# Designs tried in a protein design chat: VHH binders against q9c0y8. Part 33

Target 1, 316 residues: q9c0y8
Amino acid sequence: MSASHPGILHEYTERLVAFELVGKSNVTLTSNVTRSLLLFVGGLGDGLLTVPYVQELVNPLDEIGWSIVQVQTQSSYIGWGTGSLKRDDEDLHKAVDYFLHIGGADFSTRKIVLMGHSTGSQNVLYYLTQSILPNYLIAGIAQAPVSDREAAYQFNGKEKTKELVDWVKAEYLDKGLGNDVLPRSKVENFFGEVPTSANRCIDLTDVRGNDDFFSSDLSADDFAKTFGNLKEISGSTAHSQLILLMSERDEFVSPSTDKAQLLNRFRESIRPTTSNSSLSGIIPGATHNVGPKSSPEALKWLINQLITALRSFIDQ
Key: E = the ipSAE of ESMFold2; O = the ipSAE of OpenDDE; V2 = 0.75 times the mean of E and O plus 0.25 times the DockQ between their complexes.

## First folded at step 16 (VHH; framework vhh_5j56_2)

Design J2a (at its last look DockQ between E and O 0.78; V2 from the best seeds 0.00; counts 0 for: unsure alone 62.3 < 65)
Fold by OpenDDE, look of step 16:
Structure J2a (fold): chain B 316 residues (1-316), chain A 126 residues (1-126)
Amino acid sequence: as target 1 above (316 residues)
Amino acid sequence: QVQLVESGGGLVQPGGSLRLSCVASGFTFSDEYSYEIGWFRQAPGKEREGLSRIRSKAYGTTSYSDSVKGRFTISRDNAKNTVYLQMNSLKPEDTAVYYCARYTVTWSGGKYYDYWGQGTQVTVSS
């Protein structure tokens, strides 16, 4: 059902926008320098308000003094097909910088939490591991961190996926054609109508590809390179926390995968250990995006976890 | 096994009407899924042309190409797992093999037509 949502559209670059959803209080990042924000980034195919639970977060967060902003990156909608985590990270840095200062705020007045859904979780982990973190970026939240590679295994078949990878490597990467877009007729069963570069295909579907953070067959050493490599906060004794929220009924995770064990493997790998949040967990009854097929309590659980987390950050 | 079967084609005079049916099997075209069914046609020596799409009730909208807008109507019957294409005011230019196809979503969120029917011949001639 079509609906209107009050908010402020921000041009955080010349060509990219982010939407601040405004709650019942009508307080905005522009009107309050002490207002903190949850910066939300979706997964593959996502754009503004394509994740169902985002709109449900607005008022609960508003009540506790937080705004939620959904960022549009170059990878939004079908843009991911020719994107990369690096490109996404650049966009996100620009967004963070913009929203840190909008309304006359600065690092002393405003805090930012980065939240990613699905492939957005790769963005969150990438952000936390690539650069020294400022003290105003106080946490990252990865909701429904799932392996795109294993999703491909599940939907297309493991052997077919390997065949794809091998073909792309041989016909494109080995020839220096990583930036070429793959023929739709060859890869539409994987990527649909989304123009997808050879590089992006490999990022998402190859073993230890650039986006391969959350696969269940990865080793402890693999996790050490990602979860174990969170950057320090500069000039502070505090550490950003990483919260991992898996969906219990995530349709992109194999039924044979023990989600609890997998989550534990992620958590145990987090370094520094102080960044491992106790609020990580499994959203009960939740499908991947906590959508309509989720149990009624799933959304409530997610909201409560977020509220608890955000309150704890401000009280610190 | 997923299968789409078209029927309802035939010979009709200009200005006449036909109703095509696309019966789906092996999956349910219902509110449980975000499938779309699309109608296509291909005339001899021409490229395949998309005509119309319909989504499930829960997720769906209806779309039409300019070439058939106002004359063709796509509809669905979930109980029969069937999609229809009502074709009115038919023209000789509408002569073609008509196909239905399932439009689905990949794990990556991309969409594509993964299954096609065998087609049904529509001939508009005086």
Scores: ipSAE 0.650, ipTM 0.889, lowest interface PAE 0.6, mean pLDDT 93
Fold by ESMFold2, look of step 16:
Structure J2a (fold): chain B 316 residues (1-316), chain A 126 residues (1-126)
Amino acid sequence: as target 1 above (316 residues)
Amino acid sequence: QVQLVESGGGLVQPGGSLRLSCVASGFTFSDEYSYEIGWFRQAPGKEREGLSRIRSKAYGTTSYSDSVKGRFTISRDNAKNTVYLQMNSLKPEDTAVYYCARYTVTWSGGKYYDYWGQGTQVTVSS
């Protein structure tokens, strides 16, 4: 079951790489300065080829003149346990800047879309809302924007999660030990064998922790600080588009959660209103990562939605 | 509730054989792509040692530590929800309490052994 994938490995900053998968046309970002790209960031534990649909996007995107590039950050694979959204964001800004300019390209001819899967969705929202965008980014796409805290509640129990949070605050944060790795025996049922810092645990599992963008119990005021705060592109009044794609059968979302209602709450909060893409939706029959347990139509729906979006950006 | 129960231990002469059983209840590990079963042992005063693991039904693969490769074989009977460890060419060094454990992935993507059996004693001596 081994396979090889042709592509270009880019070093976009010292010791950090991104992999551009090559489609049937054999056209690449370095061979064509007007070629645009979908820059893809995975979730916790992800790296190259771990999100099963990424390989399936290569040729459909290639047919419309887009490359797909998988970004490795310092948080890829097990690195996330001692990382943060801020560190990820710094890595992603360097990647965007690199890809805007390779081969002599510039933002007037090359479009970049940042797409995130799962926790990568927090990366997308963070990128669009924390500071004025120094580089052109025509859209962000969040696939499976799922609450990590509510997943912890579902799988570990709400009270056990609160007990862990309280313990970490008392024994680590209050003592200035936020960067210390937690004892594995205390956290393995949350994070397995991944070394996880006190700060990272709180980011993921505390109410309004730094990653807590998608929890269903957040208020409209909470969403106004994130979804309602998309930033301008530097030197312009333009804003990125935001596309939200939930998986209908997402196993990390409580069965009691009305996904359509939750999606509408996210979308109603988006400001400026013109950034609220009509291409947002729920992927029919899809599991969290649109993997093999998904209904047969799920991947086709996702591809069609992405192609519709990406084609619409060519004329802008 | 999830439970793993080992059996089949006992006293055996050097060079002999034993077959250990790990019976699972509270879940169907053979139908879950996210569950694997591993065998471990712990001799007095030593750390618990991983011996063998059989991956979920979808993967069907097995692995062995160097200390038991070629002598031990892991297998499963899905109808009985049971994993076996066939131990051949036993040595006095194999004397230990043998455990089975379930390996799974958390909501965060981290992996660990979440349930352990009580253990079964294996003693290899004349």
Scores: ipSAE 0.539, ipTM 0.812, lowest interface PAE 1.5, mean pLDDT 90
ESMFold2 (binder alone), look of step 16: mean pLDDT 78; pTM 0.793

Design J2b (at its last look DockQ between E and O 0.77; V2 from the best seeds 0.00; counts 0 for: unsure alone 62.6 < 65)
Fold by ESMFold2, look of step 16:
Structure J2b (fold): chain B 316 residues (1-316), chain A 126 residues (1-126)
Amino acid sequence: as target 1 above (316 residues)
Amino acid sequence: QVQLVESGGGLVQPGGSLRLSCVASGFTFSDEYSYEIGWFRQAPGKEREGLSRINPSSGGSTSYSDSVKGRFTISRDNAKNTVYLQMNSLKPEDTAVYYCARYTVTWSGGKYYDYWGQGTQVTVSS
């Protein structure tokens, strides 16, 4: 069912938009130069208003002086199929730069937190570790940092996934056709009707593909190259905080995976160690996107963690 | 073991009506599982044509192709695990094998039809 949501649609670069939901105060990033923001990026298939908890964050964040902004990238909705983490990162940097300056704001007063859901978690980690940080971004939050490759193993089978990877490499990558869209009938049980390039298929489903940050079979050395490589904030000796929030009942994580142990392995790899937030945890009773099938306490717990984190950043 | 079984086909005169049923087993229609069901048809030598789709969840939406909109109505009975296609004002060009299919989401969030019924023949002639 459709509904109206009051807010401001920002064009942060040519033909890319972000939607700032407006809370009860009616204070916005345009109307208040000291107002801070949570910049939210969804996962595969997501776009504006598709992740159900985002709407529920509006008023709690508003009460502490924060806006929530849902960013659309070139990968939003079905665009991810021919995209990449690098392309997403370029879009997100443009969004951060835009929001630092609107309303006459600057780096000295406005704080930005980048939050990602699902593959948006790869966007967050990439932003903090593999991108240049010329801007003032104080934290990243990764909700449901889930391995796409291990999800493919769980739902399509490990051997069938490896067979697809081998076929795509032989018939596309080895022939210089990495940007070609794969035949839908060949890959629809992985990607549905989403046009998916050979490169994107490999990024998501191959061992050490470009999206492969969260697989449980990666080594400590693998995690050191990502979690262990957080960049400094421009104009500061400080580093961004990294908060990892797993969903306890995440349907895209194998039942055999010990989430607490995996979370600890991610956290042990975070460098500098001062970036390893104590607010990381497992959202009790939560499904992947903390949707309506989650236990009643899941959303409340998430809100409390986010409010705790965001309040702590105001004093910075 | 997911299975879809169509029934209700047959011979009908032009202008007549038929009601097709699609009975599902191996999964249940529910808000928690949110599978959609679509109807398709294929005449000999022609490409498969999508006709209609319904979301079996409470308050679920329906959609129709231009070729059948206004003449065909899709409906559901979740308690019977069944989706129906009411076909009115039938024309000879509606002659085809009619299939139902389950529309679902992959781990990547993409959607597609993962299971198909065996089909039921509808013939519109004198």
Scores: ipSAE 0.561, ipTM 0.812, lowest interface PAE 1.4, mean pLDDT 90
Fold by OpenDDE, look of step 16:
Structure J2b (fold): chain B 316 residues (1-316), chain A 126 residues (1-126)
Amino acid sequence: as target 1 above (316 residues)
Amino acid sequence: QVQLVESGGGLVQPGGSLRLSCVASGFTFSDEYSYEIGWFRQAPGKEREGLSRINPSSGGSTSYSDSVKGRFTISRDNAKNTVYLQMNSLKPEDTAVYYCARYTVTWSGGKYYDYWGQGTQVTVSS
């Protein structure tokens, strides 16, 4: 159902916006310099308020002194088709910088947690592994970290996916045409109406593509290059933590995949080890986006887990 | 196997009405995946045109192109796994082969039509 949500629309760049949802207390990042924020980034196809549980986080977080902000990047909605993790990361850095300072705040007063849903999880992991982390970015949360490649295998077939990858490499990448948009008639069964570049196709569907972080067939060495390569916080004894929250009934994960085992593989790969949060886990009864087909307890579990996490971060 | 079969086409005078049916088999409208059904038409020498779409599984949300809005109505019977297109106030320019298609969502969130019917001829002529 359509609904209105109170909040503040922020222009964190000249062309991009983020929406701060305002809770019952009416306290905002602008009105309180010490208020911290959960910066939320969606997955493929997501924009503002497209992930159903986000609005349910507003008041619980508000009660503990946290704002939730949904960031719109260039990749939002259908923009991901011609995007990249690098581009996303640039946008997210701009958002973090903006929200760090609004209201007169600085790194000594405000903490930021980055939370990603689905492909947003790739953004979170990318952010934590590609840049020197400041002490005000205290954690990353990856909700429903799933393999896009394996999703393609599940939905389109493994062999057909490989054929796509081989074709794109031969006809585009090998010819220096990685930025060209693939013809819809050839790839719509993978990407639908979303204009998708050759590079983005490969990022998402190739073995060890740029976005291939969470595939179950990856090796320990592969995980070492991602999970094992988290940047340390500069100039601080504090460490950002990575929390992984998988959905128990994630429809994009093969039923044959042991999610608990896979999660453990991810966690065991996290370096430094201090960044491996004990709060990682599987959301019981949850579909991919913890949506309406989830068990009733799924959302409650997620909320409680987040509250616990955010409280613990402030005490550090 | 997924199949869509159109019926109900024919010859009608201007101002007349027709009701097209699209019977789906090989899947149900209440399946795990939220499928939509769309109606299209293609006249000789013209491009295929999208006319209307309905989500049969959730609330029956509908959409219409400007060319048919107010004249055509899309509906569904989930028990019969059938989508209908009621066409009123037909005009000669509505003459075309009419197709129904299944609209689905990919793993990436993109949407596309993955199955098409064989089409049914609609001719509007005095």
Scores: ipSAE 0.714, ipTM 0.914, lowest interface PAE 0.5, mean pLDDT 94
ESMFold2 (binder alone), look of step 16: mean pLDDT 77; pTM 0.777

Design J35A (at its last look DockQ between E and O 0.72; V2 from the best seeds 0.00; counts 0 for: unsure alone 63.5 < 65)
Fold by OpenDDE, look of step 16:
Structure J35A (fold): chain B 316 residues (1-316), chain A 126 residues (1-126)
Amino acid sequence: as target 1 above (316 residues)
Amino acid sequence: QVQLVESGGGLVQPGGSLRLSCVASGFTFSDEYSYEIAWFRQAPGKEREGLSRISGSSGGSTSYSDSVKGRFTISRDNAKNTVYLQMNSLKPEDTAVYYCARYTVTWSGGKYYDYWGQGTQVTVSS
């Protein structure tokens, strides 16, 4: 059902926008310098309000003094096809900087939590591992962290995926053509109508590609390079926490995969250990995006976990 | 095996009507992943043209190209796993081979047509 949502559209760069959803209190990041925010980034194909549970978070978060902001990056909608985690991270840094200061706020008053859905989870983990973390970025939340590579295996077949990777490497990467867009006729069964660069294809579908964080066949050493490499918060005794929330009925995770075990593998790899949140878990009855096919309790569970997390972060 | 089979084509006079059918087998419109069915046409020496598309889900949306809007109507019968194209007010310019295709979503969220029918000839002539 189509609906209108009250909020503030922010130009956090000259060309990129983010939408602050306004709750019942009508308090905004510009009207309250102490207001904290959950900065939300979607996955492949996502834009504003494409993740169904986001709008359901607005009022519960508002009640506890938090705004939720959906950020559009250059990768939003079909932009991911020619994007990269690095590019996304640059955009997210700009967003964080903008929202830190808007309304006259600063790092002493406003806290920011980064939340990613699906491939947004790669963004969250990338952000936490690639940059010096300030004390105002207090946590990252990865909702439905799934392997794009294994999704490709599931949907297109493992062997066909490998053939794609080998072809792209041979015909593009080895020739220095990584930025070229792949012919749609050759890759549409993987990427559909989305123009996809050779590099992006490899990032998403190659073993240990740049986006390969959450594959079940990765080793402990692989996880050590990602989960095990979270940056410390500079100048503070506090540590940013990483919360992992998997969906119990995630359709992009193989039925043969033990999600609980996989989650534990991720968590056990988190360094520093203080960044491993006890609030990580599996959303009961939830599909990938906690959508309409989820159990009724799934959304409630997610909301409660988020509220609990956000309250705990402020009390630190 | 997934298959789409078109039928209902033929010779019709200008201003006449035809109803095309696209019968799907090997999958159902209401499967776990939402499929759409689209109608295309290709006239000799011309590029393939998209005409209409309908979602397989209950309450599915429809779309039409400008060239057929107001004249053609796409519909579905899930019980028969069939999509129809009602073509009214046919013009000589509508002469072409008409195809139906399945429109699906990839794991990456991108969409594409993965299966096509063999086509059915529609000829509009006095």
Scores: ipSAE 0.716, ipTM 0.912, lowest interface PAE 0.5, mean pLDDT 94
Fold by ESMFold2, look of step 16:
Structure J35A (fold): chain B 316 residues (1-316), chain A 126 residues (1-126)
Amino acid sequence: as target 1 above (316 residues)
Amino acid sequence: QVQLVESGGGLVQPGGSLRLSCVASGFTFSDEYSYEIAWFRQAPGKEREGLSRISGSSGGSTSYSDSVKGRFTISRDNAKNTVYLQMNSLKPEDTAVYYCARYTVTWSGGKYYDYWGQGTQVTVSS
């Protein structure tokens, strides 16, 4: 059913927006009170109001003084096909900078948590590992940190995926055509009608492509370059916490994958070890996006974990 | 194996009506899936034309091309795993092979038609 959603549309940089949903208190990030923020980035194909649990977070977060804000990047909707993690990261840094400076206070004590769903999880991990973090960005949350490459293997076949990768390398990358959009007929069973560049295809589907952070066949050395490389917060020896939330019934993870074991491998790679949050876990009965096909307890569990984390960040 | 099988085509007079059926097998057309079923047609020597689409959800949406809007109605019976196209006020230009296709979302969130039926002939002539 269609509905109206009250909120504030923020233009955080030219032609890019973030939507702050308004809860029952009517307090917002532009009110004359200190208010903290969960900044949310979706996965491939996502944009405003596309991830089903986001609306359900509005009032629980509002009750503890947090806004939830859905960010649109250049990669939102179909824009991801010609984008990159680096371009996404640049957009997200502009969004964080904007939210650190609104609300009418010269010395805001606002805390920011960056949360990503699906490929948004790659955005979170990338953000935490590339450069010194703002003091107010105190945690990253990765919900459904799933390998795109292994999803392609599961749904299109490993050999078919390898054939595509080899073809794209030979016909595009080796010819300096990495930015060219691939012919739809060749790639529609991977990317549908989304215009997808050769570089983006390789980022998502090649072994150690630029998005390939979560594949179960990666080595400890591979994880050390990502999970093991969280950056310090500016002007401090502290580091952001990283919370990993897998979905128990994630349809994009092979049934043969031991999710608990894989989660432990990610967590054991986190450096510094003080960034390895004890709130990481597997959401019981949850599908990939914790949607209506999930068990009834899944959404409640997710909300409880998020509330526990966010309360702890303010109480200090 | 996913299959879609069309039936209900035939010869009909201008102004007449036909009801096409698309029976799905190998998957369940229900609220638990994001699949949609679409109807297409292709006349000899012409490009394939999209006509209508319906989602599997009980509150799901329908859509129609301008060429058939107001004359054709798409509907479904999830218990029979079947989608229908009710075709009224038929014109000679509606003569074509009619296909149903499954519209889906790939693992990357991209959308496309992943399975097609064999087609059923509709002829509108005196």
Scores: ipSAE 0.519, ipTM 0.792, lowest interface PAE 1.5, mean pLDDT 90
ESMFold2 (binder alone), look of step 16: mean pLDDT 78; pTM 0.800

Design J7P (at its last look DockQ between E and O 0.84; V2 from the best seeds 0.66)
Fold by OpenDDE, look of step 16:
Structure J7P (fold): chain B 316 residues (1-316), chain A 126 residues (1-126)
Amino acid sequence: as target 1 above (316 residues)
Amino acid sequence: QVQLVESGGGLVQPGGSLRLSCVASGFTFSEPYSYEIGWFRQAPGKEREGLSRISGSSGGSTSYSDSVKGRFTISRDNAKNTVYLQMNSLKPEDTAVYYCARYTVTWSGGKYYDYWGQGTQVTVSS
């Protein structure tokens, strides 16, 4: 059912917007310089209010003095097909900068936590590993960090995926045509109606592609390059933390995959070790997006976990 | 094995009506993903045209092309795993082979038609 949501639409760039959902207190980032925010980025296909649990976070976060903002990037909705983690990261940096200062706030008054859903988790990890982190970005949360490559294996078959990758490499990348959009008739079973560039296809479906962070067949060395390469906070004794929240019933993770073990592999790879949060875990009974097919307790668990995390960050 | 089978086509006079059926087998509209079923038609020498689509979800969202709005109605019977296209006020221009297809979601969230029926002929003529 369609619904209206109170909030503030922010133009954080000339062409991109983010939506601050306003809770019952009616306090906003503009009205309160000490207000902190959870900056939320969705996964492939997501835009504004496409992840069902986001709206459920508004009031619980509001009660503890946090706003939730959902960011629209160039990759939102179908934009991901021609996007990249690098492009996304640029957009997210602009968003972070905007929201740090909106209402007259600064790094001494406002804290920011970055939360990603699904492929948004790649964005979170990319953000934390590619640049020196300021002290106001206190944590990253990756909800439902799953391998797109392994999802393709599951949905399309491993061999078919490899055939795709090989074809794209031969016909596009090897010819310097990485920015070309692949013919829909050839790749629609992977990407549907989404125009997808050769580069983006490879990013998502190739072994150790640019987005290949969470695949279960990756080695410890692979994880060391991502989880093991979190940037330190400059000029502060504080450390950003990475929280990983996997969904117990994630339909994009193979049933043969031990999620607990995989999560532990991720966590054990996190460097510095101080960035490894004890709040990481598996959302009990949760589907990928903690949607309606999830157990009733799944959303509650997620909310409680987030509240606990956000409180702990401010007390540090 | 996923299969779609169209039926209900035939010869009808201008202004007449037909009801097409698309029976799905090998899957259900609501599981494991919310599938959609779309109706298409292709006339000789013309490109295939999308006409209507209906969701397998409880909300049953529907869409229509401008060419058939107000004349065609798509519906579903989940118990029979069948989608219907009620065609009223038929015109000679509606003469074509009519197809149904499954509209599904990929792992990446993109959607596409992955299975098609064999089609049923509809001829509107005096």
Scores: ipSAE 0.707, ipTM 0.910, lowest interface PAE 0.5, mean pLDDT 94
Fold by ESMFold2, look of step 16:
Structure J7P (fold): chain B 316 residues (1-316), chain A 126 residues (1-126)
Amino acid sequence: as target 1 above (316 residues)
Amino acid sequence: QVQLVESGGGLVQPGGSLRLSCVASGFTFSEPYSYEIGWFRQAPGKEREGLSRISGSSGGSTSYSDSVKGRFTISRDNAKNTVYLQMNSLKPEDTAVYYCARYTVTWSGGKYYDYWGQGTQVTVSS
C-alpha cells in the first residue's frame, strides 16, 4: 500500500541518515530540547519503513513526549553483508552523539533509548556491553533477540552450516581473506544475492561468531561475557535498563526451543541485576517482526510494554 | 514437496503469440511470506536469462528485462497457484527452453531462486 509518512530526515554524519517520524502533535526533537527518543535499528535487510510496527508506534509515543527515529547505517538494506557489529556500533554512536545535542539538548535533558529488531538486537547488546565508546543510553530494547546461527541450523541444516563454516575458515580466514566476498553459488541459500564477506559469514553462522549472542546452546560463561557486562552510563554510576521482547511465533526460532526458558537464562545473566527489566517478555501471537500474520493482540501488547517502559524513564 | 511445472510451449511463427503457465504445488504464492515467481529462458549454448518476475502479494509488483519489456506480460491466479507469461511479437531469438523459478527470502533476509521447474520448449521459426 503506498502512503506518505511525515517526518524529518536527519543527516547524523556524512551520507548516513535517520528518519524521525512525526506524530499528530507536530512536536519534534528540534522543537523541544526535553523531548526524548526511541532510536530504532532494524535487522538484516531492513531500512526505512521495512519493520511494520515502527509506524504504529509514532502516535502512542508522541502522546507521552517521545519521538521514534529510524536509523539507517552502512549495514542497512544489503550493506550488512560486508559489515560487522563493530562498524554498526560506530555508526550508532555517531547517531546517538548527534541526537544527544540536536536542538540544544544534552543527555541530562533528553533521554535516549536504543531499540533493535532481530540482528538489531545484537546491535543493542553490543552497544551496552562490548563497545569501547561511551554509553549514553538509559535503556536498550531487544525485540526478537534471535540466534542467527540456530536459524541457519534450522533452515539450512546444522551439518551444512558447519561444512560452510569450515570451508570459509580454510579458504578465506586462514589465508587472510576475511574481507573478501564469498562466491554467491556457495552461500546463496544462506544469504541470497547479498554480497557477503567471509568474516560476515563467520560472524553470523559460527559457534561464538561475533554475532552469536542468543544461541540456546551457549554456556552461562558465554552469557556472563555479554548479558553480564552492561556498562555504566557515561558520567554516572547507573547502568542502562535492558528489555528483552521475544516473539511467541517467531518463524526463525526452532519449534523445539523453549522461549520462556531461554528468556529466563538471558535475564538471569544480566549484570548488574538492577538492569534486568521486569518488562521483558514474550509478545503473544507475534511473528518475527510483529507483521500482519501476527495475532491482533501482539501489536497492542508491544505498544503497551513500550509505553510503560518509556513513561517510567521520564516519571522516575 | 515444492514443485513448479511449466506448460504451454510449442512452435509458433515470428510475430505470433504464446502463453506459458507455471503451476505451483507444495506452497502458496502469498503465504506465509509472499513468494515471487520469475520466468527465465535458456537457448542451447547460452546462459540462463531472467525475463520477468511477479510478487504473490495483493496487487503484486512486476518487473521485466529490457529484452522482453513491452512484448511479454507476467500475471498470476493465486487461487490456482499459477503464474502466466503472455508472450507477444515473438522473434526467432526468443527460441529457448522457458523455466519458472521461486524467488524467496532466506533466514538472513537475502533473496534467491530456490526451486526451478523442468522447463517448456518454445520455438519461433518461419
Scores: ipSAE 0.493, ipTM 0.786, lowest interface PAE 1.7, mean pLDDT 91
ESMFold2 (binder alone), look of step 16: mean pLDDT 79; pTM 0.795

